VHH binders against q9p7j3. Designs and how they scored, part 49

Target 1, 174 residues: q9p7j3
Amino acid sequence: MILPLFPETQVHVFVYENVSNCAAIHEQLISQNPIYDYAFLDAATILYKKQVYSAIIRALEDRRDEQMKTKTIHSEVILSLSPKTEISSAFRQFSMTKKSKNIVVVKIDSKLTEEEEFERLDKLVEGNRVEFSDEELQKLIDFKVLKKNYKLDPSTLENPLASILSSIALRGYS

## First folded at step 4 (VHH)

Design h92 (framework vhh_8emy_2)
Fold by ESMFold2-Fast, scan of step 4:
Structure h92 (fold): chain B 174 residues (1-174), chain A 120 residues (1-120)
Amino acid sequence: as target 1 above (174 residues)
Amino acid sequence: QVQLQESGGGLVQPGSSLRLSCAASGFTFSRYWMHWVRQAPGKGPEWVSSIYTSGGKTNYATSVKGRFSISRDNPSKTLYLQMNSLRPEDSAVYYCARDFHYLGESDDVRGQGTQVTVSS
């Protein structure tokens, strides 16, 4: 995928449902296994494609400007989803956990094609790949989690997109 | 294998200063972001501060901003946290971490920690 603000950056996003090995993947992430160099997100926290793209763009802007707060571009994507600047809080809110059932996986700066990354990930993730679309994401979201993470009131819950995107764009600013 | 060893904690009175150290081994220290995380009894881990590989870029939690200073000495592979104007609320075990991004909701951190107690 090509981002208008970063046309030379390769970006791939994958969605998996009914993942049975999240605990095993989580252990690999904690051990820093290089094979798992992706951003693994809990799909319970993601409602829109634009939410993921906004976090990716923010992370790429922070890398360009030498303002990254984390070690890797993938961890910076996770941080960038949060309306807070606190690293531990962001990872608690958005990262895949041992208890996750559905995940969103982001790869940046891949030298592989989307199909090659898919084949690689399919060997690591024991679940069903679904289309990266708003329709599929809306089947996996947990609205209680979304409301808590973005401080949404009941009146914005029917159309939270603008509030979510604003929170990502204004992270740590005001 | 990554090894991080914290030191410098202790029992101090409110308003005191402490300097924490973290000795790193088993990896190329100068190529990694470093973080300080603390955990008080009965509470989850709280991020305190981060420092970047390429110089003076630092970040702090709002609760410690203006009182704490993070620094590093790449030749000696040591991370520091200078803690000034300590408050009872700062009492916690302090941990240093290399790749904090994958610890997330885990209570496990890279070092064994050093206890800081601020009490009269």
Scores: ipSAE 0.006, ipTM 0.215, lowest interface PAE 9.4, mean pLDDT 82

Design h93 (framework vhh_8emy_2)
Fold by ESMFold2-Fast, scan of step 4:
Structure h93 (fold): chain B 174 residues (1-174), chain A 119 residues (1-119)
Amino acid sequence: as target 1 above (174 residues)
Amino acid sequence: QVQLQESGGGLVQPGSSLRLSCAASGFTFSRYWMHWVRQAPGKGPEWVSSIYTSGGKTNYATSVKGRFSISRDNPSKTLYLQMNSLRPEDSAVYYCATDFYELGSEDVRGQGTQVTVSS
């Protein structure tokens, strides 16, 4: 995908359901294995494509402006999903865990072609790849998790997109 | 065994200065970003500042920008936070943190050092 604000930046987003090896992937992430250099998100936390793209744009803006709080662009994407700039909280809220079943995987600035990324990632993730679409994401979301992460009240849950995007784009560091 | 140990907190009056230190061990300190995070009673953790591996790039929360300065000494494996013009709202436990486990659910933070700013 091409982002209007960052047209030279290659972005790939993959969605996997019924993943059986999340514990193994998590161990590789903690070990900082370079072949797992992706943002691995718990799909229970993602409702819209725009939510993911807003976090990616915020992370790229922070990199451009030399305002990154984490050591990698992929970690910055995970942080950027949170309405706060507190690293440990963001990772607890949005990052894949050993218990995750469905995941969203983001790759920025790939050195590989899209085809090569598909082939590589399909070997790392033991699950079913599905389309990155609002329809597929809505099958995987956990509304209790979404409500908790973005502090949504019952009226906001009826149409949460604007509130989520505002939380990502307009969060202060105060 | 990754370990972080903070020190330098205390009770001070508004407008005072404090310098916090964090002694790191168990990892290659010079190759990791370092952060200061604070947590006030009844509130969640708040990111305060970050510093790149060489010390050449720093970032600050809006609430502390212009008053706090983060720095590091890689040979001694020590992180610092110089806090000037302290305000009552700066009162919190201050934690040193690293991105060592940021790709997982594990936090790497020290035990914290208490800063209390009161009249």
Scores: ipSAE 0.005, ipTM 0.183, lowest interface PAE 10.5, mean pLDDT 82

Design h94 (framework vhh_8emy_2)
Fold by ESMFold2-Fast, scan of step 4:
Structure h94 (fold): chain B 174 residues (1-174), chain A 118 residues (1-118)
Amino acid sequence: as target 1 above (174 residues)
Amino acid sequence: QVQLQESGGGLVQPGSSLRLSCAASGFTFSRYWMHWVRQAPGKGPEWVSSIYTSGGKTNYATSVKGRFSISRDNPSKTLYLQMNSLRPEDSAVYYCAREIWDSGEDYRGQGTQVTVSS
């Protein structure tokens, strides 16, 4: 996806499967180690590339408008995935946990190229990197988690993309 | 490299059925979601339907739900769209796509024209 309103913002998204060190990464995130300044998402919660990009765009809009509700742009991306404006709830729903196995990692405002971020991140994450594509995300999604996070019912399950994107874009607007 | 070749369109009357096909080559078809997108004269592209890698999950635009069925045959690397109860508003060029949120380069060939007219 292109970010038409933020053409100078560098955005990189990485997907890792079979990650063995999620507990160690989680401890670094709790200690606020600046080396780990990324949005670490549980891949069980992400169905589409556009879901991630919509959350990024919403976070960037909130930063532009001086309406961020969290400390960093990366934590704002995590909040923006949630249909509600409750920080602790959003993190429980979408952030990686000690028990996560597959993760999606977002980096915004990187001074590095995508390849350089890959080299850096591969040292932090003990897993197998896969392509950021809808196909790879579909292998990692947990539909029970997705349905719970976005309140999907039988009528919306037939078109979950539109419902998910509306939830992200209209968060806080009723 | 990626090649998608659509076929099966034509001129039909309202209430008729058509089956569109898309032959894929240049990539590992069984590992990708596949999509149908249409574009009517004077309008932008409209997403119609998606099917996941194994065919175990499908999604449809509200305007075609209950009338259209997407399917795939991974061994033959072919995507299908069965269109029933066709309406004049279904008239469009139909494109097979591997990606619908990124570059338009994933659209190959001419598409296939569907015209529903009495």
Scores: ipSAE 0.000, ipTM 0.123, lowest interface PAE 16.4, mean pLDDT 80

Design h95 (framework vhh_8emy_2)
Fold by ESMFold2-Fast, scan of step 4:
Structure h95 (fold): chain B 174 residues (1-174), chain A 120 residues (1-120)
Amino acid sequence: as target 1 above (174 residues)
Amino acid sequence: QVQLQESGGGLVQPGSSLRLSCAASGFTFSRYWMHWVRQAPGKGPEWVSSIYTSGGKTNYATSVKGRFSISRDNPSKTLYLQMNSLRPEDSAVYYCARDFTYSDTGEDHRGQGTQVTVSS
């Protein structure tokens, strides 16, 4: 995908369901193995493609403006999904855990094509890749988790898109 | 317990060089990304530099890129920051930190810091 304000930045997003090796992947992430230099998200927290795009755009804006709060662009994407600026809570809310079963994987500044990244990830992730689409994401979301993460009330749960995007975009821009 | 102990700070003149060291213990040093963060009086913490497990990949804040160099020696469990062309705005307490990214606890582990003062 190509972002209008960041046309030279290559972005790839992958969705995996029924992942059996999340505990092993998590150990590699704790060790900061450079082969695993991606943003690994729990799919239970992601409802829309636009949610992921908004977090990516926010992270790239913070990098451009020299205002990143975290050490890497991928950790900045995870932080950017959170309506708060507290890094620890953002990772607890959105990142993959040992218990995750479905994940969303984001790669920014890839030197590889989407196909080449897929080949690489296929060796790391023991699960089924599905299309990055609203339809597929809506099969994997946990609405209880979504409500808690974005502080949604019952009136917004039926159509939460605007509230989620506002939470991401207005974080630090108020 | 995780322990990080910084050293090498001091008072230097603008344009000088200084090397900071961080001695790590209580964890498998070679398995973790390490970073330097600094905090000037009255300001929040600023990330300075990161180095991955083997030392082959490094990242730098724009404000220090080209002047600072991060390195590590896994056998001795030591992290280094070589600071060249020091400026008054580099004055801060410098902290060594073990990466918390994807940590179950979600906490930064940092040492007690070493004071760097750049003045004429």
Scores: ipSAE 0.014, ipTM 0.258, lowest interface PAE 7.8, mean pLDDT 83

Design h96 (framework vhh_8emy_2)
Fold by ESMFold2-Fast, scan of step 4:
Structure h96 (fold): chain B 174 residues (1-174), chain A 119 residues (1-119)
Amino acid sequence: as target 1 above (174 residues)
Amino acid sequence: QVQLQESGGGLVQPGSSLRLSCAASGFTFSRYWMHWVRQAPGKGPEWVSSIYTSGGKTNYATSVKGRFSISRDNPSKTLYLQMNSLRPEDSAVYYCAADFYLDSPEDYRGQGTQVTVSS
């Protein structure tokens, strides 16, 4: 994936459904195992490719401007999905949990090719890979979670894209 | 104007198959989760099956799992329910329902199609 504002930055996004080992992955993330240096998101929170893309751009902008609030670019992506700047709240809202079933995995600044990352993640994640597409994401979203995380009302919930993207772009100002 | 029009019901013998259709108009079909709900005489509504916006994820009531298959065709704005190995207990009016938010009241519901399974 090539980002318009960051064409030199390698970005890979992977989607897995029916993941059976989220508890094991979560344990590795808590222990800060460098093998698991990815942003592991709960797919129940992601409705659009543009949602993930906007969070990645915001995280890269914050890194460029020396304004990151978290330790890694991957944790900054998770924070950037949240309409608030509170790290613990963002992780609670968007991160994969032990009970997650479907996940979105983001890798930034990989030393590996996309194919090599696929092979590596297939060994770490016990689930089915699906295409990173709006079509596949819309099968995995939980609208109750989406509504809560972005404080959507019924009028915006029918077409939430603009509201979600605005929340990501204006994080910390509203 | 929003419309959901069910068809395909009828009188069949136990063990038979039926395919129900629901034609949708007046809303962006591909953005709504779709459900089949049934209601037998003298009983409340029973949820039967759900299918998410792209058609990739489906859920079924325990009573129909393994016998019924839900599908959708977004280009033609049509929802389907393939019903196999029909039982007398499946006799009901079957309603198509559209819902933007899963686990909340349906946004839209059709007028239903009658399915009768008897000898």
Scores: ipSAE 0.000, ipTM 0.087, lowest interface PAE 20.9, mean pLDDT 81

Design h97 (framework vhh_8emy_2)
Fold by ESMFold2-Fast, scan of step 4:
Structure h97 (fold): chain B 174 residues (1-174), chain A 119 residues (1-119)
Amino acid sequence: as target 1 above (174 residues)
Amino acid sequence: QVQLQESGGGLVQPGSSLRLSCAASGFTFSRYWMHWVRQAPGKGPEWVSSIYTSGGKTNYATSVKGRFSISRDNPSKTLYLQMNSLRPEDSAVYYCARDMYYESSEDVRGQGTQVTVSS
């Protein structure tokens, strides 16, 4: 996708269901293995493509403005999904865990094509790739997790998009 | 071995100032987001402040915002907490903590430094 505010930035987003090796991936992320330099998100936390892109835009804005709070652009994406400014809570809320089953993977500044990234990720992730689409994400979301992460009222849970995007935009990193 | 060592605590009167220091060793300090956490007797740990890797972004708990200032010196591998306008409710053991990029904000803590605000 081409981001209107960052047209020169290469962004790839991948969705995997029924992943069997999340514990192994998690260990690689903890050890900071550079082969795993991606944002690995729990798909239970992501309802819309726009939610992911809003977090990416916030992370890129923070990098442009020299205001990143984390070491990598990928960890900044994870932080940017959270309405809070605390890194630990953002990672607990949105990052893949050892027990995750479905994941969303974000790559920023890739020099590879989407197909080449698929080949690379297929060696790292033992799961089934699905289309990055609102339809596929809606099959993987956990609404209890979404409600808790964004503090959604029952009145907004039926159509939460605007509330989620507002939470990402208004988290206080300006 | 990864180590964090706090210093600068003490007994002070309300309204006083203290500057806490945390010396880091055994890891690349400049690559980690750092935190100050405090724990008062009989209470759980309370997050106080965070500073990102280069020092340009900081966050504060509502209870200390405007009174405390976090900073770091990456060349000397030292984290600081400047505490102004101290109150009795600020009395606690103060710990510095190293963040993790994935899952946890508190994978390494020091032994702590006691701050007592009384009399």
Scores: ipSAE 0.000, ipTM 0.176, lowest interface PAE 11.9, mean pLDDT 82

Design h98 (framework vhh_8emy_2)
Fold by ESMFold2-Fast, scan of step 4:
Formats: C-alpha cells, sequence, structure tokens
Structure h98 (fold): chain B 174 residues (1-174), chain A 120 residues (1-120)
C-alpha cells in the first residue's frame, strides 16, 4: 500500500486466523530477533482497516518529526493504536500474546514486494491468511477488549469508528 | 535465567526524595529498553517511565514529569529511578520491567517490586 502523505514508504498489512504458533512467535519477539521485525497485533483489538491505517500514519508522522517514543517503527505503530502515550500499556493492550489465535501483522519499509513478504511470513506464521478487510476483521474482534482499550461507553459501542479514530489522532493532546 | 531485582523503596515524608535501583541478570541488559511501572493498592498498574538502550531517550508519565528521572548503567546492568518531590499519590509498589513486545508474562518480565510509601 502507498499512503498519500508518505508515498516513498512501503506498507504491507496481513491478517492471519487460527494461528497455532503464537507462543513461538512471542518468544522470538521478546528476544528481538531481527527476522521478526514486524508489528504483531492481536486481531481481538482491531475492528477496522482505518484503525490500523490511522496508527501507521501517526507512527510515520512521529518518525518524520523525530518524535518516536519507541525504538522501532513497528513498535511505534503498536503505541499509536493506544489512546495514551504509555508504552507498556499500549503493548499490553494491542500486541499479540502467547494465547492469541488471530493476528494482524504490519510491515513498514520493506524492500521486498508484498508477495515476497507473504512468503516470508508464511514460514514464520502457522495460520490461515485472510483478506485485510473490515468484513474479516469483524469476525475476529473481541468487543469487550475493544471497549476496555478505548474506554467506550455502551452508547458508542454500536458505532465506535469515530471514537477510535479520534483517540488515535488526538493521542497526547486535549 | 532472566531476573530483575528492585531495591531502594521505603517510608518517606511528602517532599522527600528516593532513588530506586533494579539489578538485571540472565540477559544482555544493554540491548533492551527498560521501564518503571507502579501499582497502588486496589488500582491497576500505571506506567511511570521508559529509557532507551543507550540512555539517550527517556519518556515519562505526565504525573511524574519534571519530578522523576530514569537512568541506566549498562556496564553494571542496573536501572535507576530518581524520585524527587514525592507526593502521597506516588505511594505504590514500583516494578522494573524489561522491554517487552507483548506482555503475556508481566510478572516474569518484572521484578518482585519495591514498596514506596509517602506519608506523614
Amino acid sequence: as target 1 above (174 residues)
Amino acid sequence: QVQLQESGGGLVQPGSSLRLSCAASGFTFSRYWMHWVRQAPGKGPEWVSSIYTSGGKTNYATSVKGRFSISRDNPSKTLYLQMNSLRPEDSAVYYCARDFYVDTGSEDLRGQGTQVTVSS
């Protein structure tokens, strides 16, 4: 994908369901194995494509402005999903866990094509790739997790898009 | 085996200072971001501060910015939190935590904690 404000930046987003090796992937992420330099998100936390794109754009803006708070662009994507600029909380809220079953994987600045990244990820992730679409994400979301992460009240839970996007865009501002 | 051991907590009066230490072992300390997290009785964990691998970049929660200072000494594998102008609301168990991509074993990624009590 090409973002209008960042046309030189290659972005790939992949969705995997029924992943059986999340514990093994998690161990590689904790050990900071460079092969696993992606943002691995728990699909239970992602409801819309726009949610992921908003976090990517915010992370790229922070990098452009030399205001990244994490050490990698992929970690910055995870932080940018959070309504607050709190690194440990953001990772707890949005990152893949050993218990995750469905994941969203983001790659930024790849020199590989999307097909080549897919072939590489297919060797790392033991699961079924599905389309990155609102329809597929809706099947994987956990609304209790979404409500807790974005502090949604019952009145906004039926149509949370605007609240989620505002939380991402206005993170750290009032 | 990966271990983090905090120390330096205690009972102090409002306006006082404390320096917390965290000794790391079992991993290459210099390659990881480190965090301080606190938890007050009956409340959830609250992130306090983070420090980059070289110590060149730090982040602070708004509630402690300007009062607390995080630092590290990579040769001795030690993380520090200098706490100045302490307030009663700073009372909590303070944990150091290794840079984690995902928190699935927060207790394994955090030490046992050190109690800080600010009261008269």
Scores: ipSAE 0.000, ipTM 0.171, lowest interface PAE 12.3, mean pLDDT 83

Design h99 (framework vhh_8emy_2)
Fold by ESMFold2-Fast, scan of step 4:
Structure h99 (fold): chain B 174 residues (1-174), chain A 120 residues (1-120)
Amino acid sequence: as target 1 above (174 residues)
Amino acid sequence: QVQLQESGGGLVQPGSSLRLSCAASGFTFSRYWMHWVRQAPGKGPEWVSSIYTSGGKTNYATSVKGRFSISRDNPSKTLYLQMNSLRPEDSAVYYCAREFGYIDSSDDYRGQGTQVTVSS
C-alpha cells in the first residue's frame, strides 16, 4: 500500500482475529526480537482504516521532520494513535497485550511484498487473517475502550470518526 | 543478567529537590532508551519520563513537565532524574526501567526502586 504524501514508503496492514499466542508474541516484543519489528495493536482499539492511516501518516511526518519521540517508526505509529504525547500511556491504550484476542499489525519500510509479509506473519501469529476493512474492524472494536482512549462523550460516540482523526492529527498542538 | 539499581530517594519537604540515579548492568546501556516509572501506594505504575539512546530526545508526563529533567551518562551506564519543586503527589517508589513500551502490568525490567516521600 502506497500513501499519497509518502509514495516511496511501503506500508502493509494485517488484521488477525482469534489469536491464541498473544502472550508469546508479547514476550518477543519486550525482548526486542528484530523479527517482530512491527506495530502490534489491540484490535479492540481500532474502529476505522482511516484511524490507522492517520497514525501512520503522523508517524512518517514526525520521522521526516526529525521529531520522533520513540526509538522506531513502528513504536511511533503506536504513540501517534494516542491523543497525548505520553509513550507509556499510548502503549497501554493501543498496543497488544498478553490478553489480546484480535490484533492489527502494521509494517512500514518493508522490503517484502504484501504476500511475503503475510507468509512471514503467518508463522508468527496463530490466528485467522481477515480483510483490513472498516467492516471487519467494526466486528472487533470495544466501544468502551475507544471511548476511554479518545475521551469521547455520548454525543460523539455514534459518529466518532472526525473526533478520532482530529485527536491523532493535532497531537502535540493542543 | 539485566540489573537496574536505583538510589537517591528520601524524605523531603514540599518545594525541595532530589536527584535519582540508576546504575545499569548486564546489557549494552547505550543501545536502549530508558524510562523512569513511579508507583504510589494503592495505585498502578505511572510513567514519568523517557530518554533516547544518545540523550538527545526526552519526554515527560504532563504532571512533571517543567519540574523534572531526565539525563543519562552512557560511559558510566547511569540514568538520572533531577526532580525540582517536589509536591506531596510526587511521593512514590521510583523505578528505572528499560523499554517500558509493550510491558504489561507486571514488568521484569524495573529495578528494586527508591522511595521518595514528600511531606513534612
Scores: ipSAE 0.018, ipTM 0.305, lowest interface PAE 5.6, mean pLDDT 83

Design j1 (framework vhh_5c3l_4)
Fold by ESMFold2-Fast, scan of step 4:
Structure j1 (fold): chain B 174 residues (1-174), chain A 120 residues (1-120)
Amino acid sequence: as target 1 above (174 residues)
Amino acid sequence: QVQLQESGGGLVQPGGSLRLSCAASGFTFDDYAMSWVRQAPGKGLEVVSDISWSGGRTTYADSVKGRFTISRDNAKNTLYLQMNSLKPEDTAVYYCATHSEYGFPTRDLRGPGTQVTVSS
């Protein structure tokens, strides 16, 4: 997929529902197994494709400007979803947990073809891949989680896109 | 095993300066963001500053902004906190800690601390 500000950067986003092995994946992430170098997000936290793209763009800007707080671009994507800069808080808010059932997985700068990356990831995740679309994401979102993570008031909850994107773009303001 | 050892604390007068050090071992130091946290007598833990894995980004609590500077030397596996214009309310035990991603390393991976006392 092509990002207007980073047209040469290869980005793949996958959505899996009914994942049965989140606990096993989480153990691999804690042990920092390089095979699992992806951003593993809980789909309960993602409402729009633009939300994911905005976090990716922010992470790529931080890498370009040599301002990444985390070691990997994928960890920086997770951090970038949060309006705050505290790493542990961002991971608690947005990352996959042992209890997750639906996940969004981001890969940046793959050395493999898109088809090979799909085959590789499908072997790691025991679930059903669905289209990365606003329609599919809106089936998996938890609005209570979304409201808490972005501190949305009742008036913005009916159309939260602009508020979410502004929160992601706001850097270092706590 | 992860080990963190703080040093450099002591007694200092208001307006004085101290430089704290934290020696890290047992993990790949330059892969992790690091923090300085403190605990004043009878109070909870406060994160005063953090620094990215590379040293390129730093964050400070409002209480210390403009007075404290966090830095790191990845070649020496050492974290530093330069503390200037010290105030009595800066009196606390200071700890260095690793940030958690996906739960490891945890914030509980901190050293034994170094005491800073600001009084006349």
Scores: ipSAE 0.093, ipTM 0.460, lowest interface PAE 3.5, mean pLDDT 84

Design j10 (framework vhh_5c3l_4)
Fold by ESMFold2-Fast, scan of step 4:
Structure j10 (fold): chain B 174 residues (1-174), chain A 120 residues (1-120)
Amino acid sequence: as target 1 above (174 residues)
Amino acid sequence: QVQLQESGGGLVQPGGSLRLSCAASGFTFDDYAMSWVRQAPGKGLEVVSDISWSGGRTTYADSVKGRFTISRDNAKNTLYLQMNSLKPEDTAVYYCATHSKYGLPTRDLRGPGTQVTVSS
């Protein structure tokens, strides 16, 4: 995708369902294998394409303004999904776990083409790639997780998009 | 291999102060945001503070805001927690922690901890 505020920035987003090797991926992320330099999100936490893009834009703004809290743009994307700037909670809320079944993977500033990233990532992830679309994401979301992460009350849970985007944009401001 | 070693805990009276240190080795310290985490007797883990890789941005739990100050010295590979106006409810084992630089929370990257006891 081409982001209007960051037209020179290459962004790829991939969605995988029924992933069988999340524990192995988790171990590679703990060991900090540079091949795994992506943002690996639990799809249970992502309801909309705009949610992911809003976090990417926020992370890129923080990088531009020399305000990144984390050292990699990919970890900054994960942090940027959270309504708070506290790192441990943000990573606990949105990052994949050993028990994750469906994941969203973000790559920024790739030196590879989108097709080459697909090829590389398909070797790392043992699952079925699906379209990055609101329809596919809505099949994978856990509304209890979403409600907890964004502190949604029952009235906002029926149409949470504006509340989620506002939380990402404000990130600890009120 | 990541090594974290906490020190500076002890027994202190309410209203007193302690300074905790965490010596880090085995990784490039300034590539990592760091946290102080505590566990009170019979309670779960509570994140009390975190600090950006550069030291320029910090956050604090509401329970410690205004009393604790997190800082780091990247040249010395050391994380600090200055604890002022200590209360009995601050009694806990204190751990320093880092996170995977690829955005994964890893409880296993914390050190062995240092005991802080606030009582008369």
Scores: ipSAE 0.580, ipTM 0.795, lowest interface PAE 1.6, mean pLDDT 88

Design j100 (framework vhh_5c3l_4)
Fold by ESMFold2-Fast, scan of step 4:
Structure j100 (fold): chain B 174 residues (1-174), chain A 121 residues (1-121)
Amino acid sequence: as target 1 above (174 residues)
Amino acid sequence: QVQLQESGGGLVQPGGSLRLSCAASGFTFDDYAMSWVRQAPGKGLEVVSDISWSGGRTTYADSVKGRFTISRDNAKNTLYLQMNSLKPEDTAVYYCATGWESYLPSEYDYRGPGTQVTVSS
């Protein structure tokens, strides 16, 4: 996907369900294995495509403005999903865990073609790739997790998009 | 293997100060954001402060803002927490943790064994 404000930046988003090797992937992420240089999110936390894109845009803006709080653009995407400024809270809320079952994977600034990224990532993730669509994401979301992460009340939970996007855009500004 | 070791806790009177240290080994310390988290008796973990990999960005919980200062010395692989104007409510076990390892409190993969801070008379 091409973002209007960052047309030179290639963005790929992949969704996997029924992943059996999350513990192994997590160990590689901790060790900063460059093969795993992606943002690995727990799909239980993602309801909309726009949620992911808003976090990507925020991370790219912070990189452009030399205001990144984390070392990598992919970690900055994870941070950017959170309405809070604490780095540890963002990773706790949104990142893949050893016990995750469904994941969303983001790649920014790929040096590989889209086809090569598909081939590579399918080899790293032991699960079923599904379409990156609101319909597929809604099958994987945990509404209790979403409500807690964005502090949504029952009325907002019926149509949370605007609240989620506002939380992402306004994070860290005082 | 990642190892984090806290020190500097102890008993202090209200209004006093303590400085906590965390010695890190087994990973490239300056590649990771670091956090101080605490757990009071019978309570969940609370994130106290975060610091970016370079030390250029810091954040604080509202409960400690203006009283605590997080810092790091990447040359010494050490994280610090300067705690001023301590209150009885600050009584807790304090842990240092990698920012990437921030999961649900019970699921921290890389945090130290903790250091006890007790604020009382």
Scores: ipSAE 0.012, ipTM 0.311, lowest interface PAE 8.1, mean pLDDT 83

Design j101 (framework vhh_5c3l_4)
Fold by ESMFold2-Fast, scan of step 4:
Structure j101 (fold): chain B 174 residues (1-174), chain A 119 residues (1-119)
Amino acid sequence: as target 1 above (174 residues)
Amino acid sequence: QVQLQESGGGLVQPGGSLRLSCAASGFTFDDYAMSWVRQAPGKGLEVVSDISWSGGRTTYADSVKGRFTISRDNAKNTLYLQMNSLKPEDTAVYYCAKGYDAYLSEDYRGPGTQVTVSS
């Protein structure tokens, strides 16, 4: 995928459902195994493609402006999903856990094609890949988690897109 | 394996100061953001301050802004928290944490050092 504001940056996003080895993946992530250098998100927290892209754009803007709070661009994507600036809160809210069932995986600056990244991830993730689309994401979202993470009230829950994107773009102000 | 060891806690009177240190080993210290987190009796964990891998970016909880300063010495693999104008509300166990951006795990937190602010 090509982002208009970052045309030189390679971005791949993968969605997996019914993942059986989240505990094993989590162990590799905490050990900082470089093979697992991706942003692993809990799909229960992601409702829209635009939500993920907004976080990616924010992370890339912070990298461009030398304002990243985390060491890696992938950690910065996780942070950028959160309306708060605290790293630990963002990871607690959005990152994959040992108990996750469905995950969204983001790769930035890949030297591999999308199919090569898929082949690599297929060896790491024991689950079924589905299309990265709003329709598929809506099947995996947990609306209670979404409401809590973005502090959505009943008036915005019917159409939360603008509120979510605003929270990501204006991170630190609400 | 990742090892974090906090020191510098103790009993101090309101208005006093303490400097906490965290000695890190078992990982490349300058590759990771570091955090100070605290837990008061019967309360949840509060992230007090974060510092980027280079020390170029810092954040603070609203409860400690202007009073606490986080810093690091990458040559010594050491994280610091300078705590000034201490209040009874600052009483907690303070933990050094290897960047929460590596997925939250208790394996990435030290055993803690007790800070008690009372007369």
Scores: ipSAE 0.015, ipTM 0.258, lowest interface PAE 7.1, mean pLDDT 84

